# Ledger of designs, part 20: VHH binders against Kynurenine formamidase (BNA7)

Target 1, 268 residues: Kynurenine formamidase (BNA7), of Scheffersomyces stipitis (a3ggu3)
Amino acid sequence: MSEKIVFYGKEQLQRIRIFNYSESNDKTLIVLHGGGWRDPRNSYNDFEDMANYILEEKKATNINIIGIDYRLSPFIKHPVHLIDVLTAFRYILENYKTGQLSIVGHSVGATLLLEILNYVEIIQTGLEQLETSEPSIEELQTLFDFISKNLTFKTMYFLDGIYDVRALLEEYPSYDFFVKSAFVSTVAIEEASQLSWKQHNEAFKIAVDKYEILHSLEDELLSLNQPKLFAKYLQDRKIECSFRTGNWGEHEQVYRSQAVSEHVLQNM
Below, E stands for the ipSAE of ESMFold2; O stands for the ipSAE of OpenDDE; V2 stands for 0.75 times the mean of E and O plus 0.25 times the DockQ between their complexes.

## First folded at step 14 (VHH; framework vhh_surovatamig_d1)

Design v3 (from u4 with S110Y; at its last look DockQ between E and O 0.01; V2 from the best seeds 0.00; counts 0 for: pae O 12.0 > 2, placed apart)
Fold by OpenDDE, look of step 14:
Structure v3 (fold): chain B 268 residues (1-268), chain A 121 residues (1-121)
Amino acid sequence: as target 1 above (268 residues)
Amino acid sequence: EVQLVESGGGLVQPGGSLRLSCAASGFTFSEYYMSWVRQAPGKGLEWVAVINQDGSKTDYVDSVKGRFTISRDNAKKSLYLQMNSLRAEDTAVYYCARYGSWKERTWFDYRGQGTLVTVSS
């Protein structure tokens, strides 16, 4: 497996790992790690087993695989994580031939995927809470324009994700320690909780052909409440989604599950 | 498909007035903050005015405060900019823009084709 690390930004964690790439490939899988916005032990390396399964065991070398790292809390706060991910997307799309693009997000990675669907509002409201001047309006607008014109997904895989932070804290009050590290205020948490919005956009900002929600029944950190909330959210909006469960290991094992990797591969 | 179509631009003398209109379609207009932005010749985009969903809150760039008024009619899915006491420095292409936040942020996800306002003696 050819390993190449490329920086899409100036910071150390603004980088991508290219697990496999060829210009002749017509499919690309992007992988987004979790880690509660702050755990440096989580990175694009979390998906090494998935990449190995696809590329080495199944010999599916016609698939590009790219992992994305993003800056972590507490030094940065929401929505900077999302901005990094979008910046990475732009970088990837500008520098690589992706073909049909699919993406897997685990835990907070799944959160980021959901946020991508409403990235404009999420980023705008988040930055308002941060009261920061960075990035500039011009820079951000350029990014938004690019994303809206160029980013589409065949399939989004939400793997043991956090889909509503407010609901998460209601169910698991003790999780405030990592949530507070990522968000500057309770208002920021509320505004980022898309499933709890009083007003919803009529359509997502990113075109996605298929939504796949995956949740391990052995996940010790996240119950079925989160994926059920998300599934219902999509259903209420007449968005078709698949909701699958299985015994795929604990929270930090699910992204290493061969069954999960096989499922992703079979759908590519 | 989201559509924003501006109208009402033209040539006006200093001290004159214009009223710009924006017709929105393809989305639930009442759910979004709306704004006017402008681009003068040789300059970048500048935020001009913003209005919230129900029109209860408005804000303006300092240079137009007291002269410009942003308003909206959700039933008609229309955004307006009343421009009074126009100055030469107001010369620009004016764009209707959609964005979903308040305060001093000026980011938008959709923008119209614009309408030219020229203030000249």
Scores: ipSAE 0.006, ipTM 0.232, lowest interface PAE 12.0, mean pLDDT 90
Fold by ESMFold2, look of step 14:
Structure v3 (fold): chain B 268 residues (1-268), chain A 121 residues (1-121)
Amino acid sequence: as target 1 above (268 residues)
Amino acid sequence: EVQLVESGGGLVQPGGSLRLSCAASGFTFSEYYMSWVRQAPGKGLEWVAVINQDGSKTDYVDSVKGRFTISRDNAKKSLYLQMNSLRAEDTAVYYCARYGSWKERTWFDYRGQGTLVTVSS
């Protein structure tokens, strides 16, 4: 597998890894790591085993695989992680012929996938909390225009995810320490907790054909409460999804499971 | 075995300065974010500061911003905290801490024994 690293911004973590690419391939899998918005031991390399399964063990030569890194808290705060991810997507779509696009997000990576679905409000309300001069309004509008026109997904895979930060802290008050590293205030947390929004009927801003929710029964950090809340959220919006569980290891093992990698490959 | 040994604590008057040091061993120091955490008598742990691998990024709890400076020397495997304009509320045991996974439910996976800083007349 390739270790090609390309930068979509000037900061060291504003980078992607090209695990495999050919212009002739008609499918691309994007992988998006977690780590509580803050853990530098999590990166696009979390998905090396998944990439190896697809590329080396299954010999799936028609699959591009690209991993995204983004800047981490506490040095940046929500919504800057999401802005980085969208910037990475713009870079990828501007520079690579991707064909049909699917994405895997683990833990906070799954949080970011959900945020992509409602990215305009998430970013606007998050930036209100930051008191920052960047990005400029023009830069942000240019990014939003590009994303709205160009970003669609065949399948989104949500692995052992966090979907509602408010509900997470109710269940696990001790997680406050890492959540406060990523969010500047309680207001920022509430505005980002989409599943708790009292009324929001607009359609998602991003077209997605299939939603796959996966959660390991052996996850020691997250109960089934989070994926159940997300499945209910999709059902309330009349969106069909698949919800699967299995014995796929602990929180930091699930993305290394061959069973998970096979599910991902099957549904691309 | 991971070892973190703090030094440089002591008694200082309000408005004074103090420099804490931490000697690290048993791991590849330059590959980890490092932090300082403190505990006032009878209180819980409070995160104070964090620094990334090469020292290019730092962050601080609001109460110490502009007064404290975290730094590191990867060649010497050492972490530092320069503490200026000290106040009585800075009195605490200060711990050198290695940045940990969020599954540890706290800021660190390892910490030292701590060094006591007392700010009093």
Scores: ipSAE 0.633, ipTM 0.845, lowest interface PAE 1.8, mean pLDDT 92
ESMFold2 (binder alone), look of step 14: mean pLDDT 83; pTM 0.842

## First folded at step 15 (VHH; framework vhh_surovatamig_d1)

Design w1 (from v3 with T106E; at its last look DockQ between E and O 0.86; V2 from the best seeds 0.00; counts 0 for: pae E 2.3 > 2)
Fold by ESMFold2, look of step 15:
Structure w1 (fold): chain B 268 residues (1-268), chain A 121 residues (1-121)
Amino acid sequence: as target 1 above (268 residues)
Amino acid sequence: EVQLVESGGGLVQPGGSLRLSCAASGFTFSEYYMSWVRQAPGKGLEWVAVINQDGSKTDYVDSVKGRFTISRDNAKKSLYLQMNSLRAEDTAVYYCARYGSWKEREWFDYRGQGTLVTVSS
């Protein structure tokens, strides 16, 4: 597997890792790490085992694998993580022939996947809570125009995710310490908690063919409440999804599970 | 074994300055974010400041911004806190702390025994 690192921005964490790439491959899997918006020990390398399983153990051909890093709290705040992820996608789509695109997001990575579905509103309301001049309005509009025209997914895999931060804090008040490092205010948290928005009937801004929700029964940090809320949210919108559980280890083990990697490979 | 040893605390007048030091050993210091946390008498721990691996990024709790400066020297495996314009409310035991994962449910995974800073009269 390749250890090629490419930067999509000026900051150290505005980078991607190319685990594997060939212009002739017609599928690309993006992997998006979690870590509570703040943990520098989580990175695109969380998915080394998944990439190794797909590329080396199963010797799958015709598949690119690219991992995205993004800037972390507390040095930046929501929605800057999402802006970085979208900027990474623009860079990838401008510089690589990806073919059919699928994505795995773990924990906060799954949060970011959900945020991608409504990225315009999430970013606009989040930036109103920040006192920042970057990105400029023009830069943001250019990014939004590119994303709206170019980003689609075959499959989104949501792995042991956080989908509603307000509900998370109600279930686990002690998680406040890391949530506060990522969000500037309670208002910012509420505006980013899509599943509990007061009346939202608009279609998603990104086309996705298939939604796959996976959650380890052995996850010690997140109960099934979060994925159940997300599944209900999709059902209420008349969106079919797959919801699968299994004994795939604790929170930081699930993305290393061979069963999870096999499911991802077989359903791309 | 991970060790964090603070020094430099003491008694100081309001408006004065102190420089805290922390000697680190037992881990690859340059791979970790580092923090200062403090505990005022009878209160819980409060996060004070954080610094990333190479020192290019720092952040502070609002009450100390502009007065305190966190820094590190990776060659000496040392963390520092320069405290200026000290106030009575800065009185606390100050702990050198290794930045913790959110999975550990705290700001840090290891801390030292602390050094007492008293700001009075």
Scores: ipSAE 0.531, ipTM 0.804, lowest interface PAE 2.3, mean pLDDT 92
Fold by OpenDDE, look of step 15:
Structure w1 (fold): chain B 268 residues (1-268), chain A 121 residues (1-121)
Amino acid sequence: as target 1 above (268 residues)
Amino acid sequence: EVQLVESGGGLVQPGGSLRLSCAASGFTFSEYYMSWVRQAPGKGLEWVAVINQDGSKTDYVDSVKGRFTISRDNAKKSLYLQMNSLRAEDTAVYYCARYGSWKEREWFDYRGQGTLVTVSS
């Protein structure tokens, strides 16, 4: 694999890993890692096994694969993670011929995918809580305009995701330790995603053809409560989604699962 | 075996300064976020400061901002906390702590024995 690391920002973690790319490819898979917003051991490298399976074992070289890293807590707080991801999207779209885009998000990566669907509202609300002016309003607007005009997905894969942070804490109070590292306030937590919004009820702003929710039954960290909440959320809004479960390993193994990789590839 | 050993604690007057040190061993020090935490008498464990792998990023609890500075020397596998303008409320046992994975369901996977800091007139 001709692996290349490219920076989309000035910070060390504002980078992408290109697992495979050809200008002639008409499909691109983006992979977004988790790690509870803060674990530096999680990165685009988490998806190396998936990439290898797709590119080497299945010889699907006609698929671009790009991993995204983003800055991590506690040094940054929500929604800066999301801003980084959007910045990465812009960079990718400006510099690469992606064709049809699909994206896999694992754990917090899946959270970020959900957030992307209402990125303007989420970022605005989040930044209000941070009481920060970075990035500038102008810069954000430019980013928003670009994303609105250029970003669409064929399929979003939500892999063992967190979709309701509030509900997560209710179910797992001990998870407060990493949630607090990422969120500055209770309000920030509540406004972290569409599932717990108090003030917002907006339609998705990103066009997505297919929603795939995946959850490993062997996940020791996240129960089926999270994906069920998300599935219900989509159902209530008459948005079609697939909800799939399987024995795909523990939380940090699921993204390495051949079965998961096969599923993603089959739906590309 | 992972070991964290704190030193530098003691008695200091309000407004005084102390520098805490932590010696780390048994793991690749430079690969981990490190933190100082403290426990005051009768209170729970409180996060104080955190530093990333190369020391380029730091964060602090609000009550110590502008007064405390966390730093590290990866070559020496050492963590430091410079404490200036100490207050009575800073009295606590201070612990060096390694950031663990959230998968472990805890802030820190290892913590030292601690060093006592007493701020009193």
Scores: ipSAE 0.310, ipTM 0.691, lowest interface PAE 1.7, mean pLDDT 92
ESMFold2 (binder alone), look of step 15: mean pLDDT 83; pTM 0.848

Design w2 (from v3 with K57R R105K; at its last look DockQ between E and O 0.70; V2 from the best seeds 0.00; counts 0 for: pae O 2.3 > 2)
Fold by ESMFold2, look of step 15:
Structure w2 (fold): chain B 268 residues (1-268), chain A 121 residues (1-121)
Amino acid sequence: as target 1 above (268 residues)
Amino acid sequence: EVQLVESGGGLVQPGGSLRLSCAASGFTFSEYYMSWVRQAPGKGLEWVAVINQDGSRTDYVDSVKGRFTISRDNAKKSLYLQMNSLRAEDTAVYYCARYGSWKEKTWFDYRGQGTLVTVSS
């Protein structure tokens, strides 16, 4: 597989990895890593096994695979991780012919996928908490306009995700260490999660054909409470989703599971 | 196999300076974020500073911002802490620490034995 790295920004982690690309391919899978917003051991390379399964073991054709890295806490705080992900998408869509997009997000990568669905409100309220002038209002408006007009997904795969940070901390108080690294305040946490204290009556900002919630029964770090909360959130909004569990390994092994990779391949 | 060996501590007057060093071995130093943590007499561990792999990003606890500088030399597998304008409250054992996994309950997964810094008149 390819180890091509391309930068969508000036910082080291503002980069993507092209696992496979051809202009003639009609499908693109984006992979989005977790790691508690802070762990540099997690990167787009977490998905090497998934990419290898799809491209080399199954020899699937007509599929691009691109991984996104984003800047990490504690050096940056929410919503900067999300701004980076959207900036990466703008770069990808401006420079590559992707065809139909699907995306896998693991752990806080799944959190970021949920945030993408209402990115305008989440970024605006998150930046209010940071009291920063970067990016400028004009830069944000340009990014939002591009994303609104160009980004849609065939399938979003939410793999062993975190969807409600307040509920997470109630269940696992010791996780406040990594959460506090990523958010400047309790208000920032509540505004970013959207499942725990807000209801929105309006449609999501991003069109998605299919929502797939996946959770390993062997995940030692996250119970089924998180994916059940997300499934309920989607149901309350009249959005159909699939919710699947299996014996797919521990938290940092799930994205290396051949069963997970096969499900992703079959539903793109 | 991971080893972190601190040096450079000592007795210093208020307002003085010290430079701490840490020699790392048993892991690929350049692939890890590194930190300094400290423990004042009778207190728990306190995170002091963190630096990413190439040194392009650093962060500090508020009480030392503007006075302390973390740096690294990946070729020498070494981590440093330049401590200026030292105050009595900076008295502590300082530990070189390797940045921990996101699931750790603290800032590090490994630390050294520490080097004592005493700031006293």
Scores: ipSAE 0.482, ipTM 0.774, lowest interface PAE 2.2, mean pLDDT 90
Fold by OpenDDE, look of step 15:
Structure w2 (fold): chain B 268 residues (1-268), chain A 121 residues (1-121)
Amino acid sequence: as target 1 above (268 residues)
Amino acid sequence: EVQLVESGGGLVQPGGSLRLSCAASGFTFSEYYMSWVRQAPGKGLEWVAVINQDGSRTDYVDSVKGRFTISRDNAKKSLYLQMNSLRAEDTAVYYCARYGSWKEKTWFDYRGQGTLVTVSS
């Protein structure tokens, strides 16, 4: 694998890992890690096994694979993680021939995928809570315009994700310290995703052809409550999705599962 | 074995300063976020400050912003907390804590025995 690390921003964690790239490839898989918003041990490297399976085992070299890192809490708060991810998307789209994009998000990565679907509303509300002017309104608008015009996905894979932070805390009160590291207020928590925000039901702002929800039955950190909530959310809005479960290992093993990698590859 | 040993606590007058130190061993110190936490008498554990791996980023609880400074020396495997303009409400046992993973379902996975800071006139 020709591996390259490239920075899309000035900060150390504003970087991407290119697992595989060719200008002639017509498909790109983006991988987005989790880690409870704050675990520095989680990174694009989490998907090394997936990349290896796809590129080395299956010899699917016609697929670009790019991992994204983003800044972590507590040094930044929601929605800055999302802003980083969008910034990374812009960078990727401006500098690489991606063809059809698919994306895998694990855990908080899946949260970010959900947030991307209404990124304008989520970012605006989140920044209001942060009471910060960074990035500038102008910079954000430029980013929003670019994303709106250029970002589409063939398939989004939501892997053992968090989709309702409020519900998460209700189910797992002990997770409060993770959430507090990433969110500045209860309002920020409520507005973190479409499942709990008080805003009107806004249509998704990103075109996605297929929604794939995956959850390991062996996940010791997240029960089926989260993916069920998300599946119901989509169903209520008449959005077609697949919801798949399996024994794919514990929470931090699921993204290394060959079965999961095979599923992603087969649906690309 | 992971060990964190705090030192530097003591009695100080309001407005005074103290510098806490933490000696770390038994793990690759430079690979971990580190934090100071404190527990005041009759109160729960409170997060005070956090620092990233190379010291380039720090964060503080609001009540200590502008007064406390967290730093680290990776070569010495040491964590520090400079406490200036101390107040009575800063009285607590201060703990050095390794910033844990969410996998462990805790803010920190290891904590020292602590050092007592008493701010009193």
Scores: ipSAE 0.074, ipTM 0.573, lowest interface PAE 2.3, mean pLDDT 92
ESMFold2 (binder alone), look of step 15: mean pLDDT 83; pTM 0.840

Design w3 (from v3 with S30D S101K T106E; at its last look DockQ between E and O 0.12; V2 from the best seeds 0.00; counts 0 for: pae O 6.5 > 2, placed apart)
Fold by ESMFold2, look of step 15:
Structure w3 (fold): chain B 268 residues (1-268), chain A 121 residues (1-121)
Amino acid sequence: as target 1 above (268 residues)
Amino acid sequence: EVQLVESGGGLVQPGGSLRLSCAASGFTFDEYYMSWVRQAPGKGLEWVAVINQDGSKTDYVDSVKGRFTISRDNAKKSLYLQMNSLRAEDTAVYYCARYGKWKEREWFDYRGQGTLVTVSS
């Protein structure tokens, strides 16, 4: 597997890792790490075991694997993590032939996947809370135009995710320390809690063929409440999804599980 | 064998300055974000400042912004807090802290014994 690192922006964490790539491959898996928006020990390298399983143990061919890093709190705040992820996608789609695109997001990486589905409102509302004019309106419109025309997914895999920040804090009040590191205000938190108190009537901004919700029964940090909220949200919108559980290890082990990697490979 | 040893606290008049130091050992210092946290008498812990691995990014609680400066010297495995324009409200025990994972449910996974800063006329 490759250690190739490419930068999509000026900051050190605005980078991607190319685990492998060939222009002739017709599938690409993107991996998106978690770590509570803040933990520098989480990165695209969290998925080395998944990449190794797919590429070396199973000898799968015709699949690219690319990991995305993004800037972390507290030095930046919501929605800048999401802006980085979309900027990374623009870079990837401008510079690589990806074929069918699938993505796995772990923990807050799954949060970011959910945010991608409604990225325009999430980013606009979040930037209002930051009281900033950066990025400029023109830069943002250019990014949004590119994403709307070019980004679609075959499968989104939501792995041990956080989907409703307000509900998270109701269940785990002590998590407020990392949540308040990532969000500038209570209003920003409420706006990001799209599965409660906020109803969207618009279709998702990104086309996705399959939604896969995965949650380890051994996760010590997150109960099944979060994925159940998300599954119900999709059902209420009449969107089919798969919801699977298994004994796949603790929160920071689930993305290293061979069973999870096998499921991702088989359903891509 | 993580150890964090603070020094530089003391009694100072309002408007004065102090510089806190922290000597780190038992871990690869330059791989971690580092923080200062403080505890005023009879109160809970308050996060004060954080610095990333190479010192290129810093952040502060609003009440000290513009008055305090966090810095680090990775060659000496040391963390610093320059505190200027001190106020009575800055009176606290100050702890050098290693940035923790969110699963520890705190700002840090290790802290020192602290150094007392008293700001009083």
Scores: ipSAE 0.513, ipTM 0.800, lowest interface PAE 2.5, mean pLDDT 90
Fold by OpenDDE, look of step 15:
Formats: C-alpha cells, structure tokens, sequence
Structure w3 (fold): chain B 268 residues (1-268), chain A 121 residues (1-121)
C-alpha cells in the first residue's frame, strides 16, 4: 500500500496518515492527537517527530506507524470524535496487517483512549445526549461487533492526558469554552469518561496488556491532578499501570520529545 | 443556530475613531470568550482582540495595543470594539468571533459576515 494519506470516511478529517508500513511488520503504533476537541492545528502530523525518531534515527523500520485524524468540534460533538476513531480502527484492521497494536494518545487523544476502553457505554450515553440518529443503530452495532472481535492493544500510552473532564473544569474553569464546544450538556461532560460517569460501572471492553501514563512536569496546561486521578482509578480496580513523569517540554512539545519517543519504542 | 452580526464599519480618516458592534444569538453568550479578528486586503486572517466571559480579562495583538478596546455586554449579548487613532494599516474586514484561548493556544469556531473598516485620507 503506497498511499500515505487515506480516508476512512467521507469527511475531510476522516483520514489516516501512514508514516510507515510493511506487510511483514509484526508491530504497529497508532498515534492519536489532541487539541481540545477543536484545534485544527493538531493532527496526526503532531507525531511526525516521533515517527522520524523511531524510523529514521533508531532505524526501527519493522514497526508500522499510523496516525489518525478525526472530526473536530464545534461541527460535531461528543461522542462523534470517538466514533470516528473506532471507524478508523476498523478501517485499519480491515485493510492493513497490523500485527500487535500499541497506541499513543496525547491530551484529548488520551481521553479518547480511555473512552475506547468502554466505548459502547460511552457512545450510547453520549448519543442520547446528542439526540442524533446518526450513525444508525444498525451501523453502530456493526462497528461495535467488529471492534469487540478484532481490537486489542499491547500497550496504551496516555500522554499528558485529560481523564476527568469534570475535574478539569473544576481545576481550570477557563477551559469551559472549548469543553462546551465539544459537549452538549453537563451530563455529557459527566459521562465523558469512566472517571466521572454516574450511570455505568462496567469493566473494560478492550483487552490491553499494559497501561502507560506519561506526564510532563513542564506541562503548563495540565497539572499532575489528571494523571493522578487516572492512576488512582486504575489502582482502585486492581489494574496495573505505569505512571511516569519527566521534563519532556510543555504541553505541545511533549509529543515531540525524544525521551518520550524512546520510551514508546522501548516498550514496543 | 449560532449567529454573529457585526456593525459599525465605514470610512474614516487616519487618526479617527470607530466603534464596532456585534450582536450574538443562538448560544449562551456569557459562557464564551469572544474576539475580534480582521482580514486586510490580500492578507490572511489576523487575531485582533479577545475578552473572557465576564470581561475581566482582555488581550490584544501588539499593533493595536493602546488604541483598541474590546468590551462586552452580556445582558445584551453584544461585543464591542472601540478603535481609536486608526491607521491605514487597520483597513480590513472585521469579524466578530467566538474565540477561545487555552493558555497560549487560540482558536475560534464561529464568526460573522464581517464589517468593512476603511482608513483613508
């Protein structure tokens, strides 16, 4: 497959970037960008430095690397972002030999990773709030069936992530402008992730071998409160995780950090 | 439906003053940062000024600092831009925009149709 950019949907942002691919590779790294659900300056291109480090500097060409874009707010609302990501996963799994999958999510990308772990409940609840009939129930069921049967991860990397949107707003009230652009209601915000939802208490639906939480101490936008909340959540449920911190740059630099890239590569 | 309607543009001489207004509807006005942006002929869109929800915080592009003042009336769902000491380089279509800042990151999601400001002798 020679295409570097491929569309998994009809919309402009429903696309993936293939940084590297070979059918003989037995490992694939998926990268998922952030941007507060709405910043168009964030895309799969955020991970170009990471890809270059892995492929060019470390010469790890035996690893596939695929970036995913998803539709952004305000034109769409939660959980449509997540639906796009799942749609992208289906597309990737149907069209590429991925081997063992790992995934890194930055900021809202990390939020989406968390949501993936209970994607059925989160999507259903979110769509109820959104009051939309798109996609159809039938289409969603088909997607859910596929994901449940085919999607597993070796390692999930949560990089300077948002894991509790409600807590985020409590800590940073000024962030309400972009949160509200992505969520249609307070209930939607509460049900955005497993850390704050009230209606559900379900086990993770996706098999993941390893959870890696990473947070830059130099992040000026997100304090350690978010990763601590997530780590505690996993701990309370007897789920093993790694929680690592370092001086990896500011919020929009952390995904370009060589140290972060090295860490990801070492765990592949 | 989110609507932003600008008014107050026109022709003014250098050194003159103009006050732009924006009427907002279709959303909870006081929950959003608001901004003015402008596009000069042949140039890209430029951020001009931003104001937070309650008006307690404002910021400006360097070229308009000390000359322009952004303000809002949440009761009237209105945004304003007082432009003083206007210069030829201020000539542009000015847009009212629902515009947010995440620390150093800035972006907007809606803007009006714009109002033309021409500064010429």
Amino acid sequence: as target 1 above (268 residues)
Amino acid sequence: EVQLVESGGGLVQPGGSLRLSCAASGFTFDEYYMSWVRQAPGKGLEWVAVINQDGSKTDYVDSVKGRFTISRDNAKKSLYLQMNSLRAEDTAVYYCARYGKWKEREWFDYRGQGTLVTVSS
Scores: ipSAE 0.019, ipTM 0.295, lowest interface PAE 6.5, mean pLDDT 91
ESMFold2 (binder alone), look of step 15: mean pLDDT 83; pTM 0.845

